# VH-VL binders against b8ga54, part 2

Target 1, 230 residues: b8ga54
Amino acid sequence: MRVPQTIAIDGQSAAGKSTLGALLAEALGYLYFDTGVMYRALALAALRAGIDPDDEAALSELAHQLVIDVTQPTVADGRQYTVLVNGEDVTWAIRSPEVERIVSRAARFPSVRREMVRQQQLIGQRGRVVMVGRDIGTVVMPNADLKIYLQASLAERARRRAAELRSRNIDMPLEQIAAALAERDALDAHVSQPAADAIILVNDGLTPAEEVALVLNRFVYSEQALENGH

## First folded at step 3 (VH-VL)

Design w7
Fold by OpenDDE, fold request of step 14:
Structure w7 (fold): chain C 230 residues (1-230), chain A 122 residues (1-122), chain B 115 residues (1-115)
Amino acid sequence: as target 1 above (230 residues)
Amino acid sequence: EVQLLESGGGLVQPGGSLRLSCAASGFTFSSYAMSWVRQAPGKGLEWVSSISGSGGYTYYADSVKGRFTISRDNSKNTLYLQMNSLRAEDTAVYYCAKEGDWELLYYGMDVWGQGTTVTVSS
Amino acid sequence: QAVLTQPASLSASPGASASLTCTLRSGINVGDYDIYWYQQKPGSPPQYLLRYKSDSDKQQGSGVPSRFSGSKDASANAGILLISGLQSEDEADYYCMIWHSSAVVFGGGTKLTVL
């Protein structure tokens, strides 16, 4: 198998999609693209324009007016990617609490999502991208060279989430974490399914490095190709 | 517009009780953890208590454990702080604060009310 | 002995940079913590400024100017709030905060005076 130019990563909540995506992209010298940032960019633009996150018509129009681009990091400030809205760097601005409060509301409309997907596809068509998000392998990049569905048991995901919380000095009962994750799984069950041609990667008991190794071992690449990617 | 409005403060004798309320608007109340933070006159900020969005998790400062109870009614978009066995050192402005989404590992108190004053004195 | 220690006061001139420190007590590593920063002006409630864990894991408060930034000094085991291009309106009390053992802990606060 040749080195895939486009890699789609889907998976369950808290399965580690973003981690795998970022590491894989780094290993290959590809763009790491979490599609969520595009919706946050829209939310930011909506806030700036004074558009109500419940105003579908206005949000749809805004979405069509915006040119959202995602590129490899252009500034060495710890960012994993650069997000541009109409040429403006909004990489960190999209992480504001105000954006976080409304992004889900702004992103729920099909008309908005269709436009976002269109723009995501434009980025994907450039190649050399690891795209992570929702329905990437089925909707956004149905022709991706490699599709991965990352899966982990509820228990494992709960433990991982618990560890993340503990690393932030928050202790929460594992059972409640698991319950919350299960609820989210149930909500996503009808929406997020693996692509038919996706490889299912069960990462229980695996480190992120091991996951990356498993993926990389699935295709042949030259040392020169790796060097050119960096 | 996101808003928090505290109420219930007042003058109370040592050993007395007060119940503070915080009315929230402009956001999905149940999706966010909430906190109480107090500030004694001329002093710094002191965390009092926090509660998760669902109300399933509660946290208390050692100074108020066993005396204060944090709760919420998500149907009313209201946060509460039941304060019992009040002491002079509990005198402070009590702020209601909206926290981040704990499920997303955001814990900053990004919105604060104007505060309500509690005075414990004989 | 305090979990978080801040200097009581700091003075700086307009246009200069101010570096506010939040020192963690020995035994806990600043690298493991999200450091939250708040600004409080007289007669007003605190305002959220930013969260900083690392360069790749940070958040800027809404409407907070970019001249406010967070960092860490591992050697000093401290969180740092940097205010560049200091302005008169930056005169305020600044508090750092962490979650520690499922409890919120605030620093004592630093009064920043703009000369």
Scores: ipSAE 0.038, ipTM 0.659, lowest interface PAE 3.1, mean pLDDT 90
Fold by ESMFold2, fold request of step 14:
Structure w7 (fold): chain C 230 residues (1-230), chain A 122 residues (1-122), chain B 115 residues (1-115)
Amino acid sequence: as target 1 above (230 residues)
Amino acid sequence: EVQLLESGGGLVQPGGSLRLSCAASGFTFSSYAMSWVRQAPGKGLEWVSSISGSGGYTYYADSVKGRFTISRDNSKNTLYLQMNSLRAEDTAVYYCAKEGDWELLYYGMDVWGQGTTVTVSS
Amino acid sequence: QAVLTQPASLSASPGASASLTCTLRSGINVGDYDIYWYQQKPGSPPQYLLRYKSDSDKQQGSGVPSRFSGSKDASANAGILLISGLQSEDEADYYCMIWHSSAVVFGGGTKLTVL
């Protein structure tokens, strides 16, 4: 009998998935990461090899040649995780504008995605991980011990985004932010669905600290969670 | 490759009208805000107008409010600027610019077109 | 007073460093803003160089050499574009930009001459 060893967090854009994931992982001493880093790592490797990001065959071959790993932070420089490509620390290099410009082009190919998911699954099999994304509980970790699908009302997500923008002196109308979020939800609808066994967590009215405490008390350390410790 | 191509510039008399177009390619047009920025001969950059990805929200510089209308047709990947009641001071090269992805907090104009010249002469 | 003020021109020699300033008007604080920088060469549209909020919150534009960097001078209420190791191709007009009150504001531009 033990606490969940694998935690999958999916959910709506701007619902706070990364905040919840990072805080849960910190509380449990687990690895945290979002799966987008896998595609950024591949994009970086493609740039370094001079591979056209629109060449599916070359990208698929490259993906099979790379070992992409995500670990606990190995350097105290503000990172939340360390990303390795064939043992090289690329944690910050994958955040470059060059990578950002091509990552969606490289990530669109099903053959590339299948290999990236396979490597994500290998990381997940080590356990003690909180993995955040859009299809983690359905595709990457279908057997995760705990699956959370995070929701918040459109109004609440818009208010949270507005506060973030105001901290940068961007005074954007709340209705514009809400419209952009609704458009994003529609674009994501075909891939971002809760797993059948996911806990649906509506976090309207919850602070991040309250949300973490709720998850820990109700779904990690509860009598039911301890009974399902495999 | 992100590409923006302006058209519709030309010579017009004061009080006249002109419609600019900007054809976009290489990105999901409807997901990004778009802007018009102008530059008078020998002068600096002046923001003119911006429009949200959906087209539902528009913003204008005070110098053009009530005279210019920004719009977009997401089915044609095209941004427009309708310019009415033109004045000599509207003479400029007009650039179309793509905003960065706001979800990543890149609220800046990361890709620019080559511009189209509008000349308003008396 | 203009929201952003840039000197009209600046000259520096090849291999030296140039420090281009973008001064915010009294009443607003440079520490609260993302400062965007653009380069424009004659006959060409502007090109995005970088954004600077703080040392932990910044971004280099695509293909922009690392000798271009951003910073701020809080005592002068100014954003700074530093170009080290100046090369002749760095001769251009440079504009700063901020989001202010949900509007885009450009500085007047600085013509950098590399002699």
Scores: ipSAE 0.078, ipTM 0.599, lowest interface PAE 6.4, mean pLDDT 86
Fold by OpenDDE, look of step 18:
Structure w7 (fold): chain C 230 residues (1-230), chain A 122 residues (1-122), chain B 115 residues (1-115)
Amino acid sequence: as target 1 above (230 residues)
Amino acid sequence: EVQLLESGGGLVQPGGSLRLSCAASGFTFSSYAMSWVRQAPGKGLEWVSSISGSGGYTYYADSVKGRFTISRDNSKNTLYLQMNSLRAEDTAVYYCAKEGDWELLYYGMDVWGQGTTVTVSS
Amino acid sequence: QAVLTQPASLSASPGASASLTCTLRSGINVGDYDIYWYQQKPGSPPQYLLRYKSDSDKQQGSGVPSRFSGSKDASANAGILLISGLQSEDEADYYCMIWHSSAVVFGGGTKLTVL
């Protein structure tokens, strides 16, 4: 089988989508990005333009006016990708606290999402991309060569999140973490479903390296790779 | 605009109690951890206490454990610091600070109030 | 020993680069910590500057000029705040901060004088 040129990764919150995506892309020499960065770019642009994150009409118009591009790293400063807004490198600017505070508000509108999806699709069409985010396999890249839905038990996800927090020297009770994740799952229950042709990857007990190895060996390079009708 | 406004500072005798408040606006209060940081006159910053967004988890500096209690009322967008058994060394400007979103794994105190002064003196 | 140690003072000329260090106590690896930096001017509350975990994991405060950047020196076991193109308005106290054992710890602060 041919090596998949487009890889879509969906999955539950805290399942490790970004980690898998980044490592997989690195292994393949592909572009990796989380589609969320494009919404952050929009939020940044909105802030700069003085647009209210609750102003759907203005945000929609802005979204249509912006050319948001994501490319492989153009600067060796540790970035995983380069984000451009109308040609301006905003890779780090989109990570400001101010952007973080409003991005969810700015991104909630269907009209905005439609435009973002359109632009995401343009990037996907270039090939050699691992795209992570929401509804990638169903909406953004419905024809992706490989679709992965990353799944993990609540307990495992809680443990992983706890480990992340501990690595930052924050101890949070597992019960609290699990509760928060469960709430998120509940909110996303009807929104984030695996594509019919997605590979369900349960990664309980797997390290990131093992996950990557599994995907590469079983679904990228192997004859056992899922046929998706392409 | 994100704003934090401290209140409740004043003069108190050693052994006394004081309750500080911090009124928050301009952001989803319950989504962010909050902290108290104090600064004695002419001295550096000293962390006092932090509380998670939901209020379910609290942290304290060793210097205030057992004496201070951090709490919050998310329905009122207000952070509190109950200070008991106050000592002279507790004299400081007390700042309320907003932390980052723990879900996003950043915990910087990205917004600070102007502070409220607590003076413990006989 | 203090968990975080900062030089008491540092002087630099306008236009030059200033490197402020935040040295972690022996036994704790700077690579394991997010280093937070704050600026405080006289009579004002501290202002958040940035967070630095690694080159791929860092966050800049809102409105903070790009001339402020974070890094780490593993050999010195220290966090570094670099201020390039030093301006007169950069004269202030600078504090580093980490979470350590579920406690926030500040350095002693460095007074930066712009000559």
Scores: ipSAE 0.316, ipTM 0.761, lowest interface PAE 1.8, mean pLDDT 91
Fold by ESMFold2, fold request of step 14:
Structure w7 (fold): chain C 230 residues (1-230), chain A 122 residues (1-122), chain B 115 residues (1-115)
Amino acid sequence: as target 1 above (230 residues)
Amino acid sequence: EVQLLESGGGLVQPGGSLRLSCAASGFTFSSYAMSWVRQAPGKGLEWVSSISGSGGYTYYADSVKGRFTISRDNSKNTLYLQMNSLRAEDTAVYYCAKEGDWELLYYGMDVWGQGTTVTVSS
Amino acid sequence: QAVLTQPASLSASPGASASLTCTLRSGINVGDYDIYWYQQKPGSPPQYLLRYKSDSDKQQGSGVPSRFSGSKDASANAGILLISGLQSEDEADYYCMIWHSSAVVFGGGTKLTVL
């Protein structure tokens, strides 16, 4: 059996990366996480240490002092994974609004990103992982067994976001959602590019279940993969 | 540190007008939706108005539609509320608030200003 | 009929737990809403505490202790704010909030007295 041991998922905001990643990991029994948790963990540690999120030298030093690990859930409280910082469970603390407000400022420094990538690579080397982000297939796991780059039209991503908001009884104009997504795409453009060997999956018109089944049947459990195994 | 500071409150006659300002600092102002919430003396909180980060989308409570106008100047990091045709029932402390999700108008208010008092009385 | 109803007051002892309810009117279902909670002390603006949609979809406010938690009681059509290990500084007004029909709606508030 030669199923991929490392799966990298990159793609556009609101294209469904997290949904696909979580469902694939569930189907395979793999660890799932998005690499944004690494930067949220650093941001939390910076807040606790009173470090200015615009101070590159202090943040880089802090990043080198932290051991950030992501594991399967260790508590049955609705989490998708457990995030540890130097052994402390910070899974929910990294989701606070104050962390979210500063994470992009802390994450923009190349020296910080280099150390976070190094720690992501260590997690990836354990195998049996689906890792979701913006540069997983190009930088974090350049040798991943399977690389997927998710795309969806702006219109489709806006419709999916609108449906999520409606499920919370938030009625936001579709054009407003599309404008916000386009602004996010512009902010992320410098990083959000597919690896040369990535499978480009355009998921317009696919449900999450259809998308997962497509990936499993075509790229994980294909007849060629099974024959090549034994 | 995120800070919001309201100003422009005061005493005004019924039928009069007043413009409130909210000076913002410590975050990328243009990336976040903003809201006005008021609290009459001894009463609870009442949402007044919200505006998107770009300023292109505005929302109002039924009680103020047609009388109040929310706006923002992203070059000055300032939120405004123009209040016209004021009534006694508009007497309140007015808070400005920052939304918690930089992409959404409707997703909570994580930072609040200190408030500015508007009194509508003859 | 108010969209959100909160008890006007609630008392509890230091070290005990308090459950603050936020009841949605008939015709809407608490399961479909994010329930936001705010604390307000006299002379101060409200402070964000937390949001609860479900156990897998929730958010704690920055610096808010884990002794504050959210839940829902579907049979009562209510959001719940649980405060365990009550301290004297928890004495405050507590508001729930939802987004409903393109508007923000606050509950009337509950004055929690720690006695």
Scores: ipSAE 0.203, ipTM 0.661, lowest interface PAE 5.3, mean pLDDT 87

Design w7
Fold by OpenDDE, look of step 4:
Structure w7 (fold): chain C 230 residues (1-230), chain A 122 residues (1-122), chain B 115 residues (1-115)
Amino acid sequence: as target 1 above (230 residues)
Amino acid sequence: EVQLLESGGGLVQPGGSLRLSCAASGFTFSSYAMSWVRQAPGKGLEWVSSISGSGGYTYYADSVKGRFTISRDNSKNTLYLQMNSLRAEDTAVYYCAKEGDWELLYYGMDVWGQGTTVTVSS
Amino acid sequence: QAVLTQPASLSASPGASASLTCTLRSGINVGDYDIYWYQQKPGSPPQYLLRYKSDSDKQQGSGVPSRFSGSKDASANAGILLISGLQSEDEADYYCMIWHSSAVVFGGGTKLTVL
């Protein structure tokens, strides 16, 4: 297989999509981003404009007026990508608690999502991109060169989340984590399915590095390419 | 608009009991953990207790363990703090605070109430 | 002995930059912690400012001016709140916070005076 120019990563919550995406992009020198940042950008713009997150008409109009772009990091401040709204750098502004509170509400409307998908597709058309998010392989980049659906057992995902929380000195019971993840799974079950041509990667027992190696060696590069030192 | 409103503060004698309430509005209450933080007169902030969104898990500072009980009624969007065996050192303004989304790795207290005053004195 | 130590007070002139430190006790590495910062003005409840883990993992509170930023000093084992372009309205008490052993821990707070 030749090196894919466009990579779509879907998968279950807490399966490690973002980690895999970022590492793959780094390995390939590609743009990485989660499509969620574009919805956050919309939410930020809505807040600034005083638009109610429940106002579909106003949000749809806003979405059509905004030019949201995502590029490789333009500032060396540790960011993984740069998010622009009408040319303004909003990379860190979209991470406010206020944005987080309303982004789901603002993003639920089909008309809004359709416009966001259109803009996401524009970015995808540039190539050399690893895109992570929701329905990437089926809706956003249906013609992606490589589609990955990352899957892990609930128990494994709960353990990984627990370890992440512990690394931040927060001890949350596994049962609580598992319950939360199960709820998320239930919500996403009918909307987030693998594309028919997606590679299903079950990453139970794998480290992020192993996952990346597996994708690169098995799914991205041919044996001959590997022999040539790629 | 996200709002928190504490009530139930007052003057009590040492060894007495008091129950604080915090009425929440403007957000999906059951989706967020809630905390109590207190501040003694002229002093700094001290974490008291936290409770998960579902109410299934509770956490306490060592200074209040065994004496205070945090709870919530999600059907009423209300947080509670039952304080028993009160001591003079429990005198403080008690704030209820909304925590962030744990799944989003946001654990800050991004919304605070105005506080309710508890005075423990003979 | 305290997990978090803050200077009791700090003074700075309008327009200057103020650096508020939150020093972690020996034995715990600041690199392992998310540092939360809060601002409290007289007669008001605390307000969330920001969270800083690293340059690639940070969060700004809602409505918090960009002149507020977080960082870490590994050599000092401290979290840093930097306030650039100091305004008179920035006069307040500032508290750092971490999660430690599944408990919330606040620093003692720093009173910032704008001269």
Scores: ipSAE 0.334, ipTM 0.751, lowest interface PAE 1.3, mean pLDDT 91
Fold by ESMFold2, fold request of step 14:
Structure w7 (fold): chain C 230 residues (1-230), chain A 122 residues (1-122), chain B 115 residues (1-115)
Amino acid sequence: as target 1 above (230 residues)
Amino acid sequence: EVQLLESGGGLVQPGGSLRLSCAASGFTFSSYAMSWVRQAPGKGLEWVSSISGSGGYTYYADSVKGRFTISRDNSKNTLYLQMNSLRAEDTAVYYCAKEGDWELLYYGMDVWGQGTTVTVSS
Amino acid sequence: QAVLTQPASLSASPGASASLTCTLRSGINVGDYDIYWYQQKPGSPPQYLLRYKSDSDKQQGSGVPSRFSGSKDASANAGILLISGLQSEDEADYYCMIWHSSAVVFGGGTKLTVL
């Protein structure tokens, strides 16, 4: 009868959140939204305005002036979504080395984060959305109809990152990749925890197709899930 | 504004030693791999060495293995190249370069310093 | 056999296009690599221009004009840097670069002369 209208996907770095989110959204006809783009959009705007990424007051003011929207792809160029800043398509511009160099500096301020979360919440309120991040089920969409927290063993995540790098002919030692992932897990532990009502999905041994089918069959279209729509 | 400033170049006799430094600013230094690239007079670019963001993994060109040591001090935002047993063919401008992604993805050197000159001559 | 081969020189007229090639040796496939391009003007360090893996996986360097673009020619096993609308300031040395066998590898460079 009634399928979840809002789906939150959180999880460990390199656990496959973006892959599951994109495939699940495709299967449902939903918007796929990676909340990291909000901070990249702000970083791009800060660069264009000549704003110091360490100036919290200026960044917070800028964040309140921007309207950041995410839509279904509007161009067939391999994008997963279209990102707009005040109506301008910035989907690829937010991927530049310039933006990458400052995004973590701009994103660390609580006042900036509060405004970005507010705009993420507005997108979530529209429904028919799969939102991927680190704190979606706890902060952005605390009332999401379905919350998934992805986990995979450190060994599996390292192997997946290694395969991604090898597809570009970068042969990095597996131990180096695992160490970097473990460091990231420790850094993220204070903000990336499962919501109390999240389904914990350990995806070791699952292909993306198997994972999507499992989620759809057990948690989206199951009789138990649909009963909550009465 | 991302900046890389090399120093420590100079004239040295064959068999001598020299330590190069690269002061970094405008980015989270510990999040990025760093590289040294050199260019002999009138010649092309030659990669010398790379080091991971943590400093735990190092890579060297065959031409410098066993003679050069790359290191970093993340508390001082500084990259180093210790060059021992120098040879005439080590004469070059030495560039410090920032690699791309904080997780060591994409070894594309997107920011370069101005270089420091090392001359190995009798 | 060198991993990357670039022609030593290329000349083109202002306003024309130049197509700079970076050929990978036999035994490795250009389709599997990110191809990085760098410009070096006399007396200056190299400057990052762009990276090309595919049309959906590419990156323009900061401030690099859109008239610089990357592509690949699979039949020639080569990365390509296209510079359209050539200007006098485009006269420079151009290097390609890949990560290969746990090492960074540069091509020998192409001197572009704008006459």
Scores: ipSAE 0.073, ipTM 0.627, lowest interface PAE 6.5, mean pLDDT 87

